# VH-VL binders against o58714: the designs that were tried, part 3

Target 1, 254 residues: o58714
Amino acid sequence: MRVDLNSDLGESFGRYKLGLDEEVMKYITSANVACGWHAGDPLVMRKTVRLAKENDVQVGAHPGYPDLMGFGRRYMKLTPEEARNYILYQVGALYAFAKAEGLELQHVKPHGALYNAMVKEEDLARAVIEGILDFDKDLILVTLSNSRVADIAEEMGLKVAHEVFADRAYNPDGTLVPRGRPGAVIEDKEEIAERVISMVKDGGIRAINGEWVDLKVDTICVHGDNPKAVEITSYIRKVLEEEGVKIVPMKEFI
Below, E stands for the ipSAE of ESMFold2; O stands for the ipSAE of OpenDDE; V2 stands for 0.75 times the mean of E and O plus 0.25 times the DockQ between their complexes.

## First folded at step 3 (VH-VL; framework fv_relatlimab)

Design f16
Fold by ESMFold2-Fast, scan of step 3:
Structure f16 (fold): chain C 254 residues (1-254), chain A 119 residues (1-119), chain B 107 residues (1-107)
Amino acid sequence: as target 1 above (254 residues)
Amino acid sequence: QVQLQQWGAGLLKPSETLSLTCAVYGGSFSGYYWNWIRQPPGKGLEWIGEINRSGSTNSNPSLKSRVTLSLDTSKNQFSLKLRSVTAADTAVYYCARGKYTYEYYFDYWGQGTLVTVSS
Amino acid sequence: EIVLTQSPATLSLSPGERATLSCRASQSVSSYLAWYQQKPGQAPRLLIYDASNRATGIPARFSGSGSGTDFTLTISSLEPEDFAVYYCQQRSNWPLTFGQGTNLEIK
């Protein structure tokens, strides 16, 4: 079995956080680089793209809502036309830095509230997908495993990588439990590792209410925003490799 | 849907080895820790230890030197061996599942096996 | 190891009354505390995990509260089926430990 490991990067400036991006880059195969709307800026974008290149990590755009104050985590009502062009703009901006470094973009993973809103709003999902297609029909959309968004993307001719979250509780319907609710975030390293193995080997996980949720695992979201998160990411990679799982960029099998 | 059923020898003499087995029905070993917990008659619960699908184990320091945990994935079973038993080991022994989202809490239990250690 | 002390040892109440059961930890367990119900001849049943979350299938009359060292299990209106022994358990530190139990008996 083949899986991709992805992480959201280029989202913070400062010595400490830049060092953590460098550490997590050693364990992932795909980097979701912030495009300057929820986080990042031109200098951070260029630096993150160069860091990915140095570690042979594939680069994807991580577009979000235009909300620096709320870090893209607050819902915003967008018209389809706004959503389509906001995505095209952000993907194009990151591509400029990738191209300057001799790289192509592999994928697009929407950020935060935009990622979650697409799962609930079909018109938004279609508009975002149209924006990606306007740029490059060969880009891979990273979206919630087995979601309606994945079906819509396939219908519209866009490739999809089904993403799972080992550190987030799932609702019975396959959506993520919101961060504000008790039990939504799993922090224990051993528990996270066993969840990863369940997802990969058994094709699913127990939802917060105990019901089984089927998951297709193309890519696993991992974190590097603090030393503990980097340690967990390193451990996840180790456990997957010990189970005989091949960790490769999504472009090699999608 | 998940059910745990256990069995093993109920009567032992001091110095013998206790052997208990727990079978898991309707569920996978993956994603969980499989536990042994005991309860002396009329007293509270004592955690013995845990094992996961990969064979990783943790056990209560008070019992660690005498406890062996094993897993048979082909039969969907896990087992406890407790060596050098004494009268203090007389208890009802339970197998239990530790759910990963609630890893250190036990959502499904076996029926229990009364183990009596007497001369 | 963390010692959990439950009080009272025995609580005598009638159906329809509110039951309040306490569990104190010898050191902070944050919110990493669970409650179990055990009836004679049966295995324990998980009621509450992480101090205040009801397990699947547990009636709304059961609620948990507290953090740090002081925890409470409340049954808002006792049903005949609720008369049993209740145990608290912590997962903050290894080894996992349980309280000695509170016997809730019919008056």
Scores: ipSAE 0.000, ipTM 0.372, lowest interface PAE 19.0, mean pLDDT 85

Design f18 (at its last look DockQ between E and O 0.05; V2 from the best seeds 0.00; counts 0 for: pae E 13.3 > 2, placed apart)
Fold by ESMFold2-Fast, scan of step 3:
Structure f18 (fold): chain C 254 residues (1-254), chain A 118 residues (1-118), chain B 107 residues (1-107)
Amino acid sequence: as target 1 above (254 residues)
Amino acid sequence: QVQLQQWGAGLLKPSETLSLTCAVYGGSFSGYYWNWIRQPPGKGLEWIGEIYRSGNTNSNPSLKSRVTLSLDTSKNQFSLKLRSVTAADTAVYYCARGKYSYYYFDYWGQGTLVTVSS
Amino acid sequence: EIVLTQSPATLSLSPGERATLSCRASQSVSSYLAWYQQKPGQAPRLLIYDASNRATGIPARFSGSGSGTDFTLTISSLEPEDFAVYYCQQRSNWPLTFGQGTNLEIK
């Protein structure tokens, strides 16, 4: 069995070094690179793409709401036309840097509030998918495992990588428990590893209320925004390898 | 390879607290939930609750107000306390190992008969 | 809570015969159902997990099938040691629940 490890990267600005991005690149197979609307800028985008290339990590676009002040974490009401063209714009912007480095884009993973809003708003999901299709029908959409978004994308002819979060508690309906609630975030490294094993080998996880949630695992979201997160990511990779799971880019099996 | 060995008081009076302990040999707590399951004489099985290495617990709603589960990682032991016992709590109590995904119970303790009588 | 109903309550057969035991769930449990065997004075023994997978060391004559709400445990040719009480168990929903048992006894 095969799984992909993805991480959100390129979320800094200007001349600053991407120190933790460099570290997490050693353990992932897919990089979700910010496109300049919630975070990043041309210099950061180019440097992040180069780091991915140097580490044989596949590059995908990480488009978000046009909200630098809130880092794309605040909801915005968009018309379908706005959503479609906002996605096309951001994917195109990152593609320019990928192409300059001799790379193709593998995937698109929406950021923050946009990712969550698509799960709830069918018209928004369709518009975002249309924007991706306008660019390249062979791109893979990364979205919440077993969500309505995944069904819509496949209906519309777009490949889907079902994403899971081993460090987040799930509601019985398969959505994530909001951050800040007791039990919403799992921090213990060993427990996170056991959750990864459950998801990958048993096809699900127990929700916060005890009910079983079926999950399809194509890609696992991992973090690198601090040293502890990098350590957890390293450990997740180690545990998966010890269990005989092949860690490969999503394009190899989707 | 893994063996569960349990012990505790076998005879109680109504209103007392049942205390049982289970020791894990040949393995660690990692990767599994550690469970208590009981069986009244001549009846079926009833799941009591589970505890994970972190101390997180879940209990059967029918018993939740009276159940406390704990573990001691230094001794590789986990324990059940059931408060305010009545004759209805008379049963054979088993400890058992369940996979983290609550998959199945693959190793069981030998069982402890608990009798509640005045 | 999910209620598991086993039938028949008692099944009387002879060695060499085929036994078929049923477990019906009040709600879908997908394939998240296990079967256990319990002999007098012993703890239950896991036979089948996730509807159809045999646990380690379990003889090939034991097989499980079904999904959703209807499940079956089959023993293709009864051996003397197979006469025992059998329980089904679901892990799909909280709390974990067991069936009431089927007593497989010698005719």
Scores: ipSAE 0.293, ipTM 0.666, lowest interface PAE 3.6, mean pLDDT 88
Fold by OpenDDE, look of step 4:
Structure f18 (fold): chain C 254 residues (1-254), chain A 118 residues (1-118), chain B 107 residues (1-107)
Amino acid sequence: as target 1 above (254 residues)
Amino acid sequence: QVQLQQWGAGLLKPSETLSLTCAVYGGSFSGYYWNWIRQPPGKGLEWIGEIYRSGNTNSNPSLKSRVTLSLDTSKNQFSLKLRSVTAADTAVYYCARGKYSYYYFDYWGQGTLVTVSS
Amino acid sequence: EIVLTQSPATLSLSPGERATLSCRASQSVSSYLAWYQQKPGQAPRLLIYDASNRATGIPARFSGSGSGTDFTLTISSLEPEDFAVYYCQQRSNWPLTFGQGTNLEIK
């Protein structure tokens, strides 16, 4: 069994630092680098890409809504044309830095509200996928496990990595419980680890209401926002390895 | 070897609160849901509820309004309270260990007969 | 809730014979079904989990099969200690539920 560990990185901006990218980079295999719209800037992108290179971590674009003030977590109604071009622009922006540092882009993971909106809006999903395809059809789209987005992407000829979240509760339909709801976020390190094992080894998890949810697991989203998050990430990796799971970049098996 | 030892009052009057405790020995309290299951005399098994060390709980909807699950991680113990008991709550009550996300029960307490009578 | 119906209610057999117990779910539970053995005055003992996996220490004569709504527990050759009540249990849907049991008695 092989799985990828991904983390959202490069979300600092100007003099403002966000996250412990240097620390978490040691434990992940794929970095989702902000492209300067929801977060990040040209200097941060360069720095993050270099850091990934130094740690032998694969780099992917993390495009979001043009919502710096909202950190890309506020929904925006986009036309398909807007969505397509916004994706192309952002992926291109990161690509420039990756190329400059001698790296190739591996994947694209939409950020925040865009990520979630795609799951609900097929037209938006298609537009985003088209934007990716405009750039490089060989990129891997990271999206919610067993989502309609995954199906659409595959239909459109794009490779997909099914992403799971061990620290989030699931609805019976496989969507994530909104963060603001009780029980939506799991904080216990050992519990998160057990959830990871369940997902990877058993191919599913119990939903917040107790129903079993089948999941495809290609990549696990982990965090590096604070020291505790980094600790949890390290622990997750350790537990997976102890269970005989090989942690490798998604491109090796997708 | 993991062992579950349970205790509590076995005789109650209607409207009283059932209270049982289960202690875990020889194993980690982490990585499992800790469950309560009951069995009326001569009948089948009914799942009551589960609790994880983090405090997360779930209970059978049929009993949810009357059930309170708690744990003491320092003692590796977890407890069941069932309020407003009636004769229908007469049963052997078991504590049991369930592997996280697998929800089958591999280790059981010895059971406690709780009789509700006026 | 998912209702598990076991059959037969009582099964009378002799040592050495093959026992076949059935568990039917009111809706699909995929492979998320377990089997337990319970002897008088004892707690249930886990035999099979996820339809076909033997629990630790369970003799090879016990086997489980099935998926969806129909499941079977088979004891290939009954030993004297196998006469007991057997329960199936699903973990597919909330709440967890058990079958009503099959009493395997000695003929």
Scores: ipSAE 0.513, ipTM 0.806, lowest interface PAE 1.2, mean pLDDT 95
Fold by ESMFold2, look of step 4:
Structure f18 (fold): chain C 254 residues (1-254), chain A 118 residues (1-118), chain B 107 residues (1-107)
Amino acid sequence: as target 1 above (254 residues)
Amino acid sequence: QVQLQQWGAGLLKPSETLSLTCAVYGGSFSGYYWNWIRQPPGKGLEWIGEIYRSGNTNSNPSLKSRVTLSLDTSKNQFSLKLRSVTAADTAVYYCARGKYSYYYFDYWGQGTLVTVSS
Amino acid sequence: EIVLTQSPATLSLSPGERATLSCRASQSVSSYLAWYQQKPGQAPRLLIYDASNRATGIPARFSGSGSGTDFTLTISSLEPEDFAVYYCQQRSNWPLTFGQGTNLEIK
């Protein structure tokens, strides 16, 4: 049984420091590196790619809306042509730094509001997938497990990794309960661990209303924003290993 | 339609081990935390502990040295053992279901009065 | 650990009256607070979860409010079956804790 662990990194920019990248890099298999639009900048991008190289962590692009002030968490209406080329631009920009360090890209994980909008908007999902395919047909798209986006990606010939969230409540339809609603975010380390085990071993989770949601689990989103998040990430890895789960980069099995 | 049914001995002497079992009908163990809660006569509720499907447990610090929680996923059952009982352990004991995403108890067993005599 | 203090300890009212029950936490629990009803000889029944959401099958006369440290359960017009003990419970921090209860008794 094999899973990937991914985390969002490279989110510092200018004089601002965000996240504990060096610490979380020790526990993950895939790094989603910000591409300079919602977060990150050229110096941070180069540094983060190098840090991933030093830790044998696979590198992927983390493209988002051009919304530094909102950290890419505010919806922006894009034409399909805009979405396609925004993705191509950001993936290409990160690739330049990966190439400079002698690396290839493994994957693309859209950020924040863009990630969520793709789940609801098929035209947007197709445009984003086209942008990825324009760059490299062998890249893996990371998207919400069992979503319509995953189906569209497979139809269009793009490899997909189904992503799950152990620290988020699910709706019965497999979407995530929005942050800020009661019960949406799970903070207890032991509860998160049991949810991870259920997702990986039982192939699903109970939604917020108790209904079973089937999940395909290729990659698990983990966090490195602060010391507590790093502790939880370390614990998730430990629990999975104790359960006999092989933690490897998604490219090894996708 | 989920139902919890519990059973076990209701009368104990000091130093004996309390042993209770709870069976779950109308659902599986997956996706839930399984709990024991007690209520001494005329008093409030005290959370005893919880068990995960993996077998991992957490117990109230006030009781942790005496509590053993276990489960049998093939039978949809989970159990409480409380060793070295005293008269202070006289209470109604409940099993209860907690959801993964939050820790509210939506289904409860019928309760078992356990009396520790002198 | 988080201590939940309920007030009043006993509330004596008649059917048709409005009941207001308070729960105060020793530190913020955000909205992670539930209310239970317990009738004699029965297990507790979940009434309200996450401060203000009514559980399935609970009559509309029950409502909850509050956040942070101060929470209220309101029963708008008491029915004879509402006379029972009420408990609050927090899930913000481990270990899970309950309030000591409010006995709602018929005058």
Scores: ipSAE 0.000, ipTM 0.405, lowest interface PAE 13.9, mean pLDDT 89
ESMFold2 (binder alone), look of step 4: mean pLDDT 91; pTM 0.936
ESMFold2, look of step 6: ipSAE 0.000; ipTM 0.420
ESMFold2 (binder alone), look of step 6: mean pLDDT 92; pTM 0.938
OpenDDE, look of step 6: ipSAE 0.461; ipTM 0.793

Design f2
Fold by ESMFold2-Fast, scan of step 3:
Structure f2 (fold): chain C 254 residues (1-254), chain A 119 residues (1-119), chain B 107 residues (1-107)
Amino acid sequence: as target 1 above (254 residues)
Amino acid sequence: QVQLQQWGAGLLKPSETLSLTCAVYGGSFRGYYWNWIRQPPGKGLEWIGEIYHSGSTNSNPSLKSRVTLSLDTSKNQFSLKLRSVTAADTAVYYCARGKYSYGYYFDYWGQGTLVTVSS
Amino acid sequence: EIVLTQSPATLSLSPGERATLSCRASQSVSSYLAWYQQKPGQAPRLLIYDASNRATGIPARFSGSGSGTDFTLTISSLEPEDFAVYYCQQRSNWPLTFGQGTNLEIK
């Protein structure tokens, strides 16, 4: 069994935060690099791409809404034309830095409110997928496991990596419980590890309401934005390896 | 308005299987989690497990290998089976309703069943 | 497993006095803590959920406070019917766990 570990990176400035990105890079196989619209800037993008290169981690674009104040977490109504070109722009911007370092992009993982809106808005999902296809038909879209977005992407000829979240509670429909609700975020390291094993070995997890949610696990989202998150990520990798799971970049099996 | 009534065998010998049933009256069976909780003499409460109306279950890891939870939606009943009992399983067993969405707590409880495991 | 430790084990007070019961979690449970009252021979009764919200039918003299690891149940002026065992319960992490109880007894 093969699984990819991904983390959102290039979203913080300063030595301390850059040091955390360096630590989490030791445990992941895919880096989702902010493209300057919800977070990041040219210097951070270049440094993050270089850091991924040094750790043999694959680079993907992490495009979001144009919302630095809200960190891309506020919904914005976009026309299909806007969505398509906003994605193309952000992917192209990150690609410039990847190319300068001799790298190709592996994937695209939309950020925050854009990621969630695509699950509910078919026109938005199609427009985002068209923007990715405009750039490179061989890019992998990272999207919520078993979502309608995954079906649409496959219909349109785009490769899909089904993403799961071991530290987030699921609704029975397979969407994530919003962060402000009780039980939405799981913080205990041992519980997160048990959830990871359930997802990988049993093909699912219990929703917040107790119903079983079937999950296809191509990639697992992990965090590195604080020391505790890095410890949890390290532990997730250890537990997966002890269970005989091979941790490899999504491009190796998608 | 909501009432939980439970029943089952109260006296068991070591190695036997404990079987308890809880019936729900006066309220919706759907949309809630139906729980079993026990209390050994002189000790605190211990959560055993839950079942949702769809049949999905979760059990306390310390008891998972011995616990079977089931439900009969046509009768609004749910049941607990605990295998290979020992004296340590002596407790008052309660069924209880839990709601899992924006807070998880037990708002209605059965009357309790004293289960004694002795040779 | 999150361990909940209640203190004191026994609290001896007279009617009319203020009772303060504590519950400490081994790790953060945010605000996902409930309080129950249990009288001899009866099932527990929900008093407070999500740290500070009174359950339906619970008198105003009962209040809950706290977050993270430290929680308090307060009874502002004890009535005779309030002498009972009180349990805290967390739902932050599975399995669900309860404290060992505080016995509130008449002095």
Scores: ipSAE 0.000, ipTM 0.380, lowest interface PAE 19.4, mean pLDDT 86

Design f3
Fold by ESMFold2-Fast, scan of step 3:
Structure f3 (fold): chain C 254 residues (1-254), chain A 119 residues (1-119), chain B 107 residues (1-107)
Amino acid sequence: as target 1 above (254 residues)
Amino acid sequence: QVQLQQWGAGLLKPSETLSLTCAVYGGSFSGYYWNWIRQPPGKGLEWIGEIYHSGSTNSNPSLKSRVTLSLDTSKNQFSLKLRSVTAADTAVYYCARGRYSYDYYFDYWGQGTLVTVSS
Amino acid sequence: EIVLTQSPATLSLSPGERATLSCRASQSVSSYLAWYQQKPGQAPRLLIYDASNRATGIPARFSGSGSGTDFTLTISSLEPEDFAVYYCQQRSNWPLTFGQGTNLEIK
């Protein structure tokens, strides 16, 4: 069994420290690097790419809405033409820094509200995928496991890595339970580890209502934005390795 | 075309149990959270609780000990029981639909039921 | 519990004027905020969801903005039917909470 561990990184600005990005890099195989629209700037992007290189971590673009104040977490209504070009712009910007360090981009994982909007808006999903294809047809799109977005991407000729979230409750339809509901966010380290093992070994998880949700696990989202999150990420990696799961970049098996 | 119609006893005595029912027409009962929200006279809105079509419930902690939510899937109805009522429970009670997705919001509401707890 | 504070409590304007209503959260709700309109004797009506998205059938004069803790509902040019009470609501954290309301009244 092969799985990738991904984390959102490079989400600091100018004088703000990368801090825990350095620590979490030790445990992941894929870095989703902010492209300067929801977070990051040229200096942070260069440093994050270099840090990934030093830790043998694959780099992918993490494009979002143009919303620094809201950290890309506010929905924005985009035309298909806007979405397509916004993605192309952000992927191209990160590629410049990757290329300067002698690296290729592995993947694209849309950020925050854009990631969620794509799951529900087919025209938006197609436009984002077209923007990725405009840049490089060999890039891997990271999207919600078993989502309509994954089907559309494959139909359009783009490779897909199915992403799961061990620290979020699932609805029976395979979407994530909103944070406003009890049980939506899982905080206990042992429970998160048990969920990861269920997803990887059993191919699914119990939804918030108790129904089984089938999940394809190519990549697992992990966090490093605080010391507790780093501890949980370290533990997830340890538990997966102890269960015989091979932790490798998604490019090795997608 | 989704419509919510509600009914129940509007006049209660202190210590009695409030019972309200909401019926869903013109749309799927499945895939949504079905909510109860109240509005005391001269005050704002207060969320009471929600029930998913599977029977899973969440309630406002301030009311949790007195609230029971239930479903009748054969009739596309959901119900609220509020125990041990007092004059403070006098309010207009609404049922409402919440989306079962990242885009949670109350897009359809019942007509409201005025509940008066007589002294 | 996240507390939502709306201001002003009462806003007196004339038809044709621009209305700006504020909602402030006690902690970040990201973009998970909705706006509702309520007329006397009626159930609330959803206007805006996820901070800035207009609900189906809502006129273009209604718009929402903001993120984190500071949100605004704007009505670009008031119509007579817009005079009502407006409530904000967060879905970021349990339990779901509403603001105390802003009464938009005709001058």
Scores: ipSAE 0.000, ipTM 0.397, lowest interface PAE 16.5, mean pLDDT 86

Design f4
Fold by ESMFold2-Fast, scan of step 3:
Structure f4 (fold): chain C 254 residues (1-254), chain A 119 residues (1-119), chain B 107 residues (1-107)
Amino acid sequence: as target 1 above (254 residues)
Amino acid sequence: QVQLQQWGAGLLKPSETLSLTCAVYGGSFSGYYWNWIRQPPGKGLEWIGEIYHSGSTNSNPSLKSRVTLSLDTSKNQFSLKLRSVTAADTAVYYCARGKYLYGYYFDYWGQGTLVTVSS
Amino acid sequence: EIVLTQSPATLSLSPGERATLSCRASQSVSSYLAWYQQKPGQAPRLLIYDASNRATGIPARFSGSGSGTDFTLTISSLEPEDFAVYYCQQRSNWPLTFGQGTNLEIK
């Protein structure tokens, strides 16, 4: 069994946060680098790409809504043409820094409210996928496991890495329980590790109402935005390795 | 080795509230679902409900209106309250550990508490 | 709710014989089926989980098979300590449910 570990990086402007990015890089295989619209800037993007290169971590674009104040976590109604070109612009911007470091981009993982909106809005999903295809047909789209977005991407000829969240409660239909609802976010390290093993070995998880949800696990989202999150990520990797799971970049098996 | 020890009142009158507690020894309370299962005399097993160490609960729909599950993480204990009991609630009550990895299979059980509701 | 029906209700055998116990689900439970052994005055003991995986410490003579709606617990050669009541349980859907039990008794 092969699994990728991904983390959202390059999303802050502080020395402390840059140090945490360096720590989490030791445990992941894919870095989702902010493209300057929800977070980051040219200097942070270049530094994050170089840090990924130094740790043999694959780089992908992490495009979001143009919302620095809300970190891309507030919904914005976009036309299909806006969505398509917003993605193309952000992917291209990150590619410039990747290319300068001698790297290719592996994937695209939409950020925050954009990621969630794509799951609900088919026209938005198609537009985002078209923007990725405009740039490079070989890029892997990282999206919610077994979602309609994954089906649409495959039909449109884009490779998909099915993403799961061990620290989020699932609805019976396979979507994530919205943040802020009781039980939506799981913070206990041991519970998160048990969930990871269930997802990888049993192919699913119990939804918030107790029904089983089948999940395809190509990549697991992990965090590194604070010391506790780094500890949890380190523990997840350790538990997966002890269970005989091979942790590799998604490009090696997608 | 993990051991579950349970206690509570064994004799009740109709309309009273059943209260049982289960304590976990020799293993982590965190990361598991803690369950209550009952068995009426001479009959099969009936799942009552579960509580995760975070406080999240699920209960059998047939009992949900009468069941309250709680936990005390400082003591590694979890408890069942079943209100408005009737003779139909007469049973041996077990606490049990469910592993999330292997779903809701019960690998460790308490010794059981016989609860009799007077007719 | 998913109903589990076990058969036979009572199975009378001698030590050394093979026991075959059946559990049928009212709808598919995939492989999410467990088997328990219960002796008088004791809590149930997990034998098999996910249809065919033997729990820790369970002797090799116990094996499980099946998927979907039809499941079997097999004891290849009965030992005296194996005479007990056996229950199946599903984790495929809520609420969790058990079969009514098969009483394995000594002839």
Scores: ipSAE 0.000, ipTM 0.419, lowest interface PAE 15.2, mean pLDDT 86

